# VHH binders against q84jc2: the designs that were tried, part 286

Target 1, 232 residues: q84jc2
Amino acid sequence: MSKMRNLVEEKFLEFYESWVIQLELYLHQLLIAHNNNTMSETELRHLISKLTTHHKAYYTAKWAAIREDVLAFFGSVWLNPLENACSWLTGWKPSMVFRMVDRLRKSRVVLVEAQVKKLEELRVKTKFDEQKIEREMERYQVAMADRKMVELARLGCHVGGESVMVVEAAVRGLSMGLEKMVKAADCVRLKTLKGILDILTPPQCVEFLAAAATFQVQLRRWGNRRHYVTHS
Short names: E, the ipSAE of ESMFold2; O, the ipSAE of OpenDDE; V2, 0.75 times the mean of E and O plus 0.25 times the DockQ between their complexes.

## First folded at step 16 (VHH)

Design li10 (framework vhh_8fcz_2; at its last look DockQ between E and O 0.73; V2 from the best seeds 0.75)
Fold by OpenDDE, look of step 16:
Structure li10 (fold): chain B 232 residues (1-232), chain A 126 residues (1-126)
Amino acid sequence: as target 1 above (232 residues)
Amino acid sequence: QVQLVESGGGLVQPGGSLRLSCAASGFTFSDHVMSWVRQPPGKGLEWVSGISGSGGQTTYADSVEGRFTIIRDNDKKMVYLQMTSLKTEDTAVYYCARFPYSELWEYLTSGSFDYEGQGTQVTVSS
């Protein structure tokens, strides 16, 4: 039996489907730009700005949604199983993007020594931040059997009145902790992305963004094909 | 075999209008984002416009925004580009383009994109 979706899930599903389509449209632009050596730096920067704005829009929507129901993102119905399996705290794992850079370096992207050093520093920092968040998540998961959760477990079988209020309070407490961690993770993602884009030249940024978009689009398509998932 | 056949190009004066057409075959048309790209004389390929599989979302290059309109007919497997207020800088060979999903990584790494169509020449001149 299919899981009934709540309003937050439904709204974000619609948003995400549209957002991914728009990403693919941008991807075409990026791919063409990737092979256009006649584009000016201004034009490239403008394209990069469009993409960064697009990504910012995602997080704006996400953060609005998680304020309403952060739990929806721990069972993201808008993602297929493959996408979900690759998710780290409701999104892409920040350190993963360095693998994309490495892939590009093995192909067309030539980095100068200074860029390589900066990327390595950023990699180390990103990993450190990831680990910090993971430790916090672990603590949270271990401590989940606290008073509030016990109360939730006890009262969850009752309907109406004061019991409902107590259950809601317990859920809010749980959700607040999760929301904090998700936001922290997103901050690491955004910082990492910004860091990479600051290190790379505009042409390299276009290549990187194209690679990232390609990965995201392909991951979705592969997952959908594999699991026969249709969201529309 | 995948085929994209562009048509509708021609000679037009500045301020004029043209409508380009692209007939697609050999792939699941409705599942693919389609784009128009152009190659001006002596320049590289330039992305012009894109449209989602369903046709519900469109995007345009800044240089053509407000002047060009991309539409598609999935039943006929056609993509169109309505061009208005044409400028001399719009002179180019126009191509209808898709990116095979299976070849996206190859394209990124090799940098080679083989256009499946012959393109259609648009010349804007007084």
Scores: ipSAE 0.862, ipTM 0.950, lowest interface PAE 0.5, mean pLDDT 90
Fold by ESMFold2, look of step 16:
Structure li10 (fold): chain B 232 residues (1-232), chain A 126 residues (1-126)
Amino acid sequence: as target 1 above (232 residues)
Amino acid sequence: QVQLVESGGGLVQPGGSLRLSCAASGFTFSDHVMSWVRQPPGKGLEWVSGISGSGGQTTYADSVEGRFTIIRDNDKKMVYLQMTSLKTEDTAVYYCARFPYSELWEYLTSGSFDYEGQGTQVTVSS
């Protein structure tokens, strides 16, 4: 399982490699911008918009791949779904982003009381949305125990004509449910990102985006060294 | 030992052209995104352009897009900046840059380039 890859996974990994390279190009720009007294607010907002657009492009490509085969985005961690209730549907838990906000607050970014209040409200909303997704995921745990059978059915495995039809229907049902859940998790990630950028000032947004890009670039390099797929 | 050596600057009239060069050594050149940054007189650093390790992806600051072209030659370990239609606001010291992956968080807090060279002066004046 750990060595088997399908076409959807390979195509998305090729996209992701190109995407993170472009993110690194933006990171160089962000790193210069966060100490640059020359950029106007309009210039900063345009850079922020470029980063927002780049992140949306990631999800557009991911959702297209998920429609084709959502199981490609589950690594070996889903081979035993009874153990993986909190594997966080093919990505980082959405609320993890607030650890980065907290780090920036302690070192460089100064937030006014109104911003702190709005960020806490957003954190609570994000965690509430996470809990809703976790509750829904519980309903799919038993279906994921049959993931090996789903993979074999996708490859055209045959155990009898009627059995093939039942397995294929179960695969479609599981895939539709998992696709919904992964998209729901990604929507929480996007809403949280946009919410943070709406609360922060343009210079603060540049600092936040630089930190986020730094983390993603380093995570990809760690993933390549470990030879695991990245589900950022 | 990492080294970046910029050259090719000079005095040029508005509308003119220059090609800047950056010779790199001491690291696996093709693995790294390279950038050009510039410092206009009395101002902070401005990011100008970047190029992926393979050369397949490039990005430009809005102020130079359409006028400047970043190019790399991985065999010679060189980065170039082809500048055309130069304007007086392009006057600056130009540096080539990379951000070592192990030190990205340090650069986030400081804004300084690790291992940058002395730069090359470009002056656009009538």
Scores: ipSAE 0.644, ipTM 0.875, lowest interface PAE 1.5, mean pLDDT 79
ESMFold2 (binder alone), look of step 16: mean pLDDT 83; pTM 0.848

Design li11 (framework vhh_8fcz_2; at its last look DockQ between E and O 0.68; V2 from the best seeds 0.00; counts 0 for: pae E 2.6 > 2)
Fold by ESMFold2, look of step 16:
Structure li11 (fold): chain B 232 residues (1-232), chain A 126 residues (1-126)
Amino acid sequence: as target 1 above (232 residues)
Amino acid sequence: QVQLVESGGGLVQPGGSLRLSCAASGFTFSDHGMSWVRQPPGKGLEWVSGISGSGGQTTYADSVEGRFTIIRDNDKKMVYLQMTSLKTEDTAVYYCARFPYSELWEYLTSGSFDYEGQGTQVTVSS
């Protein structure tokens, strides 16, 4: 394997670079659609479907990759350090997406009271699901630490062959647990995205998707160009 | 400063073909995706097609898919729109647009997407 990247990381880097380029192309289309509303509702729904399908394709590829090596998604080589620093359990934090909705409400998007109520209900549910995952992760880590300490103490004076097998089994158990937690987090992300798009009208969905893609593109650009920041 | 100069428009009969050109300067051309947008008479802007910085990925509006082809030449800093099977509905002023990395928030919040050049007129009529 290479010193800097293993096979899983190489394949996903290629996929991700292509995926984000396609997101930029869709963003250009969203910006035009968002600014002048020349598209029919049917055309808007088709564009929204393209974005939704694009996001689902990301998770399809990700879930295949984490089955092989979930650790590649903690400190990913296809993301810059700023993007990695903003990650919660290998991706965007579901509850934080509502800050983007709040920003849109303050500038361009007018929501009716029924939409506001539904969004608040979704925000609360999303936060609850996040916290449940975090509690499960904490309990898992404690349980693994207890088992490792007992096993290491039992084998501490013995032949290295048996110690290697115990360590290898513990590493496999950790990876399986992490995969389950990452998939659970991704399910919350997908449910939150779908929930928001179901509440918003098609023009509002275009506004939201444009803002979300803009944030992702700007985070990548800023993190890649950090050495050119001008001081005031 | 960013400069985009469109050319190649004209009067064409339905079913005809035309190739639009866009000369770019003032930025690192190969690092930016490019799009063609158009403005039909009395209507707002309509996105037509986009191409990635490398040229490896393209997208098209449903109304032009299969009829138009976007091409770029990074050595010459040119983007083209090859149009075939033209319809009267394709009559518009055509603009090329750079993917607006640093202006993204301005376009998102302003409610307007501003184009950089004067555009080139395409008129499809019998």
Scores: ipSAE 0.488, ipTM 0.821, lowest interface PAE 2.6, mean pLDDT 83
Fold by OpenDDE, look of step 16:
Structure li11 (fold): chain B 232 residues (1-232), chain A 126 residues (1-126)
Amino acid sequence: as target 1 above (232 residues)
Amino acid sequence: QVQLVESGGGLVQPGGSLRLSCAASGFTFSDHGMSWVRQPPGKGLEWVSGISGSGGQTTYADSVEGRFTIIRDNDKKMVYLQMTSLKTEDTAVYYCARFPYSELWEYLTSGSFDYEGQGTQVTVSS
């Protein structure tokens, strides 16, 4: 039987499918720009801006959806199992992007010493922020067996009338904590991305964004083929 | 084997119109976004326009926005580029492109990927 989806899941699924399609088109642009050494700095910056705007749109939509149902993102139905397996707190692991930067450094991209230093500083900061969030998540998860959850469990055996309202209130309380953590994680993602783009030159940014988009698109394609998932 | 065959190019005066065609074969056409790219004389390859697999989404370079229209026919496995208000700077060899996703990592390291088509020449001159 197919998994039942709620309204939030359905809406975000549609959004995300469209968003990924657009990302692929941007990827085409990025790849050509990467190949074309004659593009002006202004043109490159414009392309970078388009991509950053596209990513901002994702988080805008995500945060709106999370406000309605954060639990939908802890088992994202719009992602295939491979994508889900690679997810950290409902998204990409911020520290992962430094691996992409490292790859660029080993390729034709030449980073000056000042850039390397700044990237390392950013890496350390990013890891620190990740750990903070993980500690909070751990604390939250450990604390789940608190009075509210005990009450929820008790009511779960006898759901009816007033009990339903109490259960819903308890679930909302739990969800608020999750929402806070997810938003915190997203902030780290956005700060990390911004930090990298601020350190890199426009041509380097294009290459980095191309790598990131490629990884995302390929991960989705690999997962879809493996699990026979059909997306629009 | 993936094949892309471009046609429809020619010589036109500034302000004129042309319609380019690309015939695709060797892959599931509707599963892939398609792009038009061009190479002006003495310049590098530049992106012109893109269209999603279903045709529901399109995008254009700033230089051609409002003048060019990309469309596709998935039944015929065709992609088209309607060009209007042509300018001298539009002179280039135009290529239809399907990016080989499986080779993208290699592309990022090598800086090149294989173009299957021979392209079609567009010349805008008074």
Scores: ipSAE 0.375, ipTM 0.750, lowest interface PAE 1.6, mean pLDDT 86
ESMFold2 (binder alone), look of step 16: mean pLDDT 82; pTM 0.843

Design li12 (framework vhh_8fcz_2; at its last look DockQ between E and O 0.85; V2 from the best seeds 0.75)
Fold by OpenDDE, look of step 16:
Parts: C-alpha cells; structure tokens; sequence
Structure li12 (fold): chain B 232 residues (1-232), chain A 126 residues (1-126)
C-alpha cells in the first residue's frame, strides 16, 4: 500500500510544487539577464531581491510546517529519491554552494583577491557550523533511547485511551529536538547564502543564483524521470 | 522539430496596444513554461515575461509590469502577449521561447540563447 500523506505533507507538497514552478520562471529571467548583460545594476539588484524574497518565502512556509510536524520533513514526500539523497537535515548542505562558486570561477566569473579571501573565510565558518549541528544531531540520535523513547516503545501504537496521550507527548518531546536542529541548519543555510551574496557583485550574484536554481531544477527533473515520480 | 512562430507586431503610437501571438509545435507544449523576450535596436536580448506550463503562474520584467499580460492556450498551443500603454522604449523584435530544460547548463556556461522563431517587429513611434 502507498503511504498515506498527512495534512502537513499535503499542504507543503502543494506549496512546494507552486514554489518550484515560480523558481523556474525566475530562472529563465536570471539566465537571460546573465547571458546578455543588458540590465542595469539597479535592475539586477531588484532581480536578486526577488529571488531572495522567494527563498525567504520557502523558509517561512517550512518553519510554519515543521512547527506542526517536523517529522514530515525527514521523509519529504514532495521530493524524489534523488533529491532526498542529496538532502542534509531536510535541505541543501550549506557547504555545497561553495562548490558551485568554484565551478563558476572556472568558467566566466572573475573574482578579485579580496572576494576570494572572504569566500574562504565564509567557507571555513560554514563548515564549522555544519559540524557543530552534526555533532548535536549525533548526540540526539545516540541519546534517543531515553525515558521518553522507552515509554514510547513500551506503550506502542496498539494502546488506546490515556496511553495514547502519553505516546503523543513522547513523540512531541522527540520532535522538539529535531525542530531545533532543523531550524539551526536552516539558519546556517540562510547565513551562508547571505554571506555569498554580500561578497559577490550584482552580476555575479545573478550568475550564482542562476547556477543554484539550475542545479535544483535539474536535480528534480533527473530524479523524476529516473523514478517516475508524480506529485500532482 | 521545435517550431515557434511569432506574429502580431506592427507600428503603433505611444500609448497604443498590440497583441502578439506565438504558435508552438514540435514539443509537449503544456510541459514547458513559455517566455517572451525582446531585442531592442542595437541592444542585447531582454527578458519580458514568463508563464508556467499550466498558465497558473506568470512573471514580468519591471519595465512592463502592469502594462503587459502573458497568457497561453494549451489546447491551441499558443502563447500571447497583450501589450498596452506602449512606450518608445518597447520598440524591439519580440521572440517567444520555451523553457530550455535540456539546455540549461549550456545556456549557463556558454551565454548563448537560441530562439527558433524569426520574431515579430514592434515599433512604437509618434
């Protein structure tokens, strides 16, 4: 039998489908802007702002959803297996974006020494933050066999009445830690993204955002073709 | 073979209106977002508007927001651009294009966009 989706999953699935569609439209604009260099700096900054606003909207929706059910994001039904396989704590791994920047540097993007230095500093900080979160996650996973988990295991799903309430309380307790970690990870993502955009010039930002969006769109398309995933 | 044929261009006075049409063939139309781009005289290509495959979402360049409307008919495999309050700076050859899923990396790295259509000339002049 197919997995039944809960309300949080269904709502976020709908949101995400729409969000990705909008991302594609922005991506097309980014590609044109980048390839032809016809836009003024003011126009480029505005385009960048649109994209950053779009990304902020994602996290706003995500954080609202994880408050209701963070576990939904550890089995994200709106993602295909390939996307899920590439996920780190329910999203993209922050340090990955530096690889994108590196790739762009090998193509058309020319960074000045000061930018390179700042990017490297940011990379180091980002990696440090990632590791810190990973250590916390490990600690949480190792310590999961605590009193709450033992109670959950003891009662099981076959118990009704008051016992169900106890089980639910235990699950909520477990979820609280996960929610904190997910939010922490998202903060690192947002800080990293902001840091990169602050270092890059507007044209470089457009190129970076185009590359990131391209990667995301293609990863989704490749994964969908491979696994015949339909979300609508 | 992918084919896109633009039409509807012409000469119009400032403040006037035009409706551009694009007939598409050779691909699954409803699966592709469509876009309008334009090339003003002596300038590079400029993105104008985009519409999702289903037509449910649209986006516009700031320069045309509120004046242009993009719509599509998936049954007829048509995309349209309704232009109102036209300005002299809107003078350009207009092209329609499908979202280039298969060529995203090429476009990102090579900096070239290939449009299958011949475009349609829009001239706004008093």
Amino acid sequence: as target 1 above (232 residues)
Amino acid sequence: QVQLVESGGGLVQPGGSLRLSCAASGFTFSDHAMTWVRQPPGKGLEWVSGISGSGGQTTYADSVEGRFTIIRDNDKKMVYLQMTSLKTEDTAVYYCARFPYSELWEYLTSGSFDYEGQGTQVTVSS
Scores: ipSAE 0.775, ipTM 0.915, lowest interface PAE 0.7, mean pLDDT 90
Fold by ESMFold2, look of step 16:
Structure li12 (fold): chain B 232 residues (1-232), chain A 126 residues (1-126)
Amino acid sequence: as target 1 above (232 residues)
Amino acid sequence: QVQLVESGGGLVQPGGSLRLSCAASGFTFSDHAMTWVRQPPGKGLEWVSGISGSGGQTTYADSVEGRFTIIRDNDKKMVYLQMTSLKTEDTAVYYCARFPYSELWEYLTSGSFDYEGQGTQVTVSS
C-alpha cells in the first residue's frame, strides 16, 4: 500500500545520505581550519559560504520533495528516530540551534558584549516565530493529531461510500496547509542560521559550523548504530 | 593500533607529477572518510583534500582543485593523492588522516590534530 509514496521517500533518503556524507567532508575542513589558524579571512568566508550553500541545498531538495508529497515527511523512514524526537514539523525546533551558541560561549572563544546582546535578541525573535507557527498548527490540530488519517492518505485508502473526489480534496487541503507550515518552519531555521553567522566573526562562524556539523554527523552515525525496533 | 603509513614523496621539478600513497590498518577502513593535510615549511597545517568512505564524494582545497585527485581502494585499504602540475608552493610534508566520528567532539575542544603517521615529504624545486 505504501508503494505509491515510496519513490518520493526513497529519492529524498538517497539525497539525504549523500548530503550528510558531504557535510562530513566539510566538517574535516572546518576542524583543520578551526584548530590551525592557517586561513585568511577571505578563505574563511569562502568556507563559511560553502557551508551556507550546503545547508540551503538541503532545504531546496526538501521543498521540492514536500511539493510532491509533504505527507511523506511524517515517519522515521526519512530521518533517523533521534532527529525526529521533537515532533516539530519534520525537524528540530529552530531555537535548539542556540545550544551550539551556548557551547561557543563556554569555549576558548570570547564573545563581546555587543555580540551577546544581538544573539539574545535573535533567540527571542526565533522563539517568537516558533510560537507563531505553533498557533497556526493549532488550527490543524485534529488533522495533525490523527496520524491514522495521515497514514491512510499516504496509502490511498478509499473512505466508505464517499467519492474519490471528496477524499482527494480533503487530502490536498491538508497537504497544502502542512506544506506551508513546514516551509515556514524551515525559513525560520535558515533565517536563524543566517542571523547567527552575521553576528559572529569568521573564526567564530567556523567553530559554530564545526560544532553544528559534528552534532549532525554524530547523530546520524549514532542513530544508524542504535536503530532498534521498540514498542510503545 | 591505528596505523597510517604515507609514502611516494620526493623531489620533483615544477610542472611535474607525483603520486602519494597511504596504507591504512587497525580500523574498518571503508567506514571512514579520509583526508590529506599538508604542512609547508615553517607553517601550520593546511587541509588539502577529502574522500568519503565509499569514494563516491571528494572535496579539494581551492589551491589544488583541478591539479590533485584523491582516490581510494577499499580492498587494498589504500588512499592516494595523484598530484600534477606541481608548484613550489606545494612543497610540504603530506599526511593522511581520518576523523573517527566518536572522537570529533574531543578534537573540536582540544584544538589539536594528531598525526598517526610520519608523513611523506614533497619538495618542488628547480
Scores: ipSAE 0.658, ipTM 0.881, lowest interface PAE 1.3, mean pLDDT 78
ESMFold2 (binder alone), look of step 16: mean pLDDT 83; pTM 0.849

Design li13 (framework vhh_8fcz_2; at its last look DockQ between E and O 0.80; V2 from the best seeds 0.00; counts 0 for: pae E 2.6 > 2)
Fold by ESMFold2, look of step 16:
Structure li13 (fold): chain B 232 residues (1-232), chain A 126 residues (1-126)
Amino acid sequence: as target 1 above (232 residues)
Amino acid sequence: QVQLVESGGGLVQPGGSLRLSCAASGFTFSDHAMDWVRQPPGKGLEWVSGISGSGGQTTYADSVEGRFTIIRDNDKKMVYLQMTSLKTEDTAVYYCARFPYSELWEYLTSGSFDYEGQGTQVTVSS
């Protein structure tokens, strides 16, 4: 049977499909810029600004949708199974972006000593923030499992009005806490991205953004080839 | 065997109009975003415009926005570039390209990716 989708899931699915298509169009522009040394610094900064604006638009839409239904972002209908399997608290894991930075250090891009030091400091800070969130996520994973147990018990025990009210308050409290945790994780993602782009030169930023978008596009393509997603 | 054949180039005066065509074969055309890229004399490649596989989304380089329109016809496997208000700076060889899904990592890592077609020359001069 097909999966049931609510209004939030349908709206965000439409948004996300459009957002990824636009990312693919920007990716080709990034690849041309990366492979050709013909753009001025001002032109490169404008292209970088288009990409950062595009990423910010994703989070603006996500945070609006989370206020309505944070649980839609755990096992999302707009992602294929591979993309969902790689999710960490509704998105990419902040420390994993430094694998792209490590690739830059091994590629044609030359990082000066000052940049390497600042990137290492950012990596340590990002990992620290990530680990703090991981500990809190462990609490929420247990609470999410307990929420399903509470719902099953409610359906099976013919609960009274006071019992239902207590359960409803607990579920709302967990959902509100999850929303705050997801936004905290997104803030780490945004701070990490901004930090990396502030340290890198404009040509290095273009290469980094191209690599990141390439990984995201290929993960989506690869997951679709391996695990087909059908929409009726 | 992927084939992209560009046509419709020519000599035109500044302020003029021209429509480029690209005939595609050898791949599932509607599955691929398509782009126009150009190479001005003595310069490297410059991205011009892109269009999604369905045709529902388009994007343009700042230098051509408002003057150029990218169009596709998935039934005929054609991509077009409608150019208006042409400037001497638009003089270039124009190539159509498909989004390089199968060569994406090679394109990113090797620093070069050859396009399938021979291109079509656009010359804007008085």
Scores: ipSAE 0.502, ipTM 0.805, lowest interface PAE 2.6, mean pLDDT 82
Fold by OpenDDE, look of step 16:
Structure li13 (fold): chain B 232 residues (1-232), chain A 126 residues (1-126)
Amino acid sequence: as target 1 above (232 residues)
Amino acid sequence: QVQLVESGGGLVQPGGSLRLSCAASGFTFSDHAMDWVRQPPGKGLEWVSGISGSGGQTTYADSVEGRFTIIRDNDKKMVYLQMTSLKTEDTAVYYCARFPYSELWEYLTSGSFDYEGQGTQVTVSS
């Protein structure tokens, strides 16, 4: 039986589908730009800005949605199973993008030693931040069987009156904790992305963004094909 | 076999208008975003515009924003580029492009992409 979607899920699903479609269009631009050595730095920077703005729009929408129902993102119905399997705290794992950077090192674009060192430093920092969040999540999960959760379990089958209020309060408490962790994870993602873009030259940024977008689009397509998922 | 046939190019004065057409075949047209790209003389291939499979979303290069309009007809398997306020710098061979998903990484890494069409020449000159 298919899960009934709530309003938050439905709205974000629509948003995400549109957002991914737009990402694909930007990807095509990135791919062409990547192979056009006649583009000016100004043009490249503008393209990079378009992409970064697009990503900012995603997080703006996400953060608005998680304020309403963060739980929706722990069972993201807008993602296929493959995408979900690859998700870390409701999004891409920050350290994963360094694999894209590694691709740059093997590509036509040459990274200078100074860039390599800075990227390595950023990688280490990113991993550290990830681990910190993971530890916090672990603590949260271990503490899940607290008084509020027990009360939720007890009252979950009751409808109406004071019981409903108690359940709602318990859920709200849980949601607040999860929201905090999700936001923390997103901050690491954004910091990592910014860090990489600050280290790379405009042409390298275009290549990086193209690689990342390609991966995201392909992951979705692979997952959809594998699991026969159609959202449209 | 994938085929893309461009038409509608020609000689036009600055400020003029042209409408390019692309006839597509050999693939599920509505499942693919379509793009227009162009190659100016002595320059590399540059992206011009893109449209989603359903036609619901479009995007444009800054250089053509507000002047060009991309549209598609999925029933006819056509994509169009309405060009207005043409400038001399718009002079190029224009290609209709489909990015095969299976070759995205190849294009990213090798820079090679086989455009099935011959393109259509657009020349803007006084």
Scores: ipSAE 0.847, ipTM 0.945, lowest interface PAE 0.5, mean pLDDT 90
ESMFold2 (binder alone), look of step 16: mean pLDDT 83; pTM 0.842

Design li14 (framework vhh_8fcz_2; at its last look DockQ between E and O 0.01; V2 from the best seeds 0.00; counts 0 for: pae E 7.5 > 2, placed apart)
Fold by ESMFold2, look of step 16:
Structure li14 (fold): chain B 232 residues (1-232), chain A 126 residues (1-126)
Amino acid sequence: as target 1 above (232 residues)
Amino acid sequence: QVQLVESGGGLVQPGGSLRLSCAASGFTFSDHAMQWVRQPPGKGLEWVSGISGSGGQTTYADSVEGRFTIIRDNDKKMVYLQMTSLKTEDTAVYYCARFPYSELWEYLTSGSFDYEGQGTQVTVSS
């Protein structure tokens, strides 16, 4: 919880808190569907569509916000420190989500050979896209290490006797590059999510979405700063 | 096979310093954020600190911020926790864990923490 939030951070914090609450409500519906075999295929697809739409709404809001302040998404005030520590380019790492699929396969979900092959093809493609993004991102990490100068420029402060025009140009260049990279990473996330859901059957999609929502909700609960109680 | 081996714990007086180490093997180290978690005597698991795969983002629990520093060395596949200004409430077994989908995943989804390693004991006492 940053003491000095700007307007973008404050607005997105309000959005994100509401978004997570709604995710928790959808998680309840997913768990009911998981524990009951009474839902029709049509009902399952409707629930999956609600979750997909909910995730798309997150990215719609995020992309609007990064146009205004992409740096807010690197160390976000709406995430607790544990959530921030687990981020890869402002979100979950696409290639690592396949571990969730792998664990479901080991425990309960039976995949046919065609599904396994398609999932492996997607895993390879996802890793390739990730590595491309990581290579491109290296160019911007130097600018992030010079964070003090960037932060002063965002606030409109002078940097010693330096030209404001030069600092403003550097900040604009960094921001545009980071926005491009964040959107590229988000596109890989969306393609990976859609790819997994397209390969899995509706009951399998419910299992996957329930596991993903459980993880996200529990990570938030466990990582909140008020979970620690001092002994003094 | 995946291994995480903690070391560097010991008995330290209040106000002292200690550096914990975690040696990793059996996985692509730079792909994973790394965490330190701890279990105080008779208490549940508490999150302490985390570091992104690249090392560019570090975060800390309120109780340790300003006193502990998490560091990683991707070439040596090591994670460290530099602890200073230690307090008696820092007494715990300390574990390193990879994230997103490892021991922490099992804890968060099932409520069980059955860590394969021993962790490293830190005792802060006069």
Scores: ipSAE 0.013, ipTM 0.461, lowest interface PAE 7.5, mean pLDDT 79
Fold by OpenDDE, look of step 16:
Structure li14 (fold): chain B 232 residues (1-232), chain A 126 residues (1-126)
Amino acid sequence: as target 1 above (232 residues)
Amino acid sequence: QVQLVESGGGLVQPGGSLRLSCAASGFTFSDHAMQWVRQPPGKGLEWVSGISGSGGQTTYADSVEGRFTIIRDNDKKMVYLQMTSLKTEDTAVYYCARFPYSELWEYLTSGSFDYEGQGTQVTVSS
């Protein structure tokens, strides 16, 4: 039996599929730009802006969706199991992107000492922020056995007007905390991304974005192949 | 074997129009985004336009936005590039390419992309 999807899941699935397709189109442009270095700085900045705008669009859609049902993102039906396994609080783990930067440093990208220092500072800050969020998540998870959850457990066995209302209220209360944490995580993601792009030169930004997009596309592709997932 | 055959190039005056065609074979056409790239004389490859597998999404380089249109016919396994308001700067060999899923990392790291087609020459001159 296939998992029944709610309206939020269905809408976001459609959005995400379209979003990923567009990402692939951008990726090809990034790869060409990366390999030929024929584009002016102005053109590169414009390309970077397109990509950043694309990513912003994702979070705009996500935040709208999580307002309606944050729980949908903890089961993310639009992702394959591999993508889900690599997810941290409903998205990519911010500290992961520094590995991509490290890879670039070992390849064609030459970073000056000042850049390296700034990246390291950003890495430390990012890790700190991640840990802070993780601690809050842990606290939340431990606190799940509170009065609201007990009430949910008790009333969840009954289908009736007043009982249903109470259960829904309890779920909303729980979801609110999750939503805050997810948003906090997303803020760390966005800050980290912005930080990296501010440190790197335009050509380096293009390389970084290409690497990131490549990873995302390949992760999806590998996961789909492994689990025979087909998307419309 | 993957084959891409470009056609439709030629000599045209500035302001003129051309329509490029690309015939694809040897792979599941509808599963791949398609792109046009070009190589101007003495310059490196430049990305021009891309279209999703279904044809529902398109994207263009800033230099061609509003002048070029990419379309595809999945039944015929064709991708087209309608070029209008051509400029001398559009002079190049144009190549059709599928999205290189299997070569993404290699392309990212090596900086080389082998286009399967021979390309078609577009020359814009007064």
Scores: ipSAE 0.610, ipTM 0.853, lowest interface PAE 0.9, mean pLDDT 89
ESMFold2 (binder alone), look of step 16: mean pLDDT 84; pTM 0.866

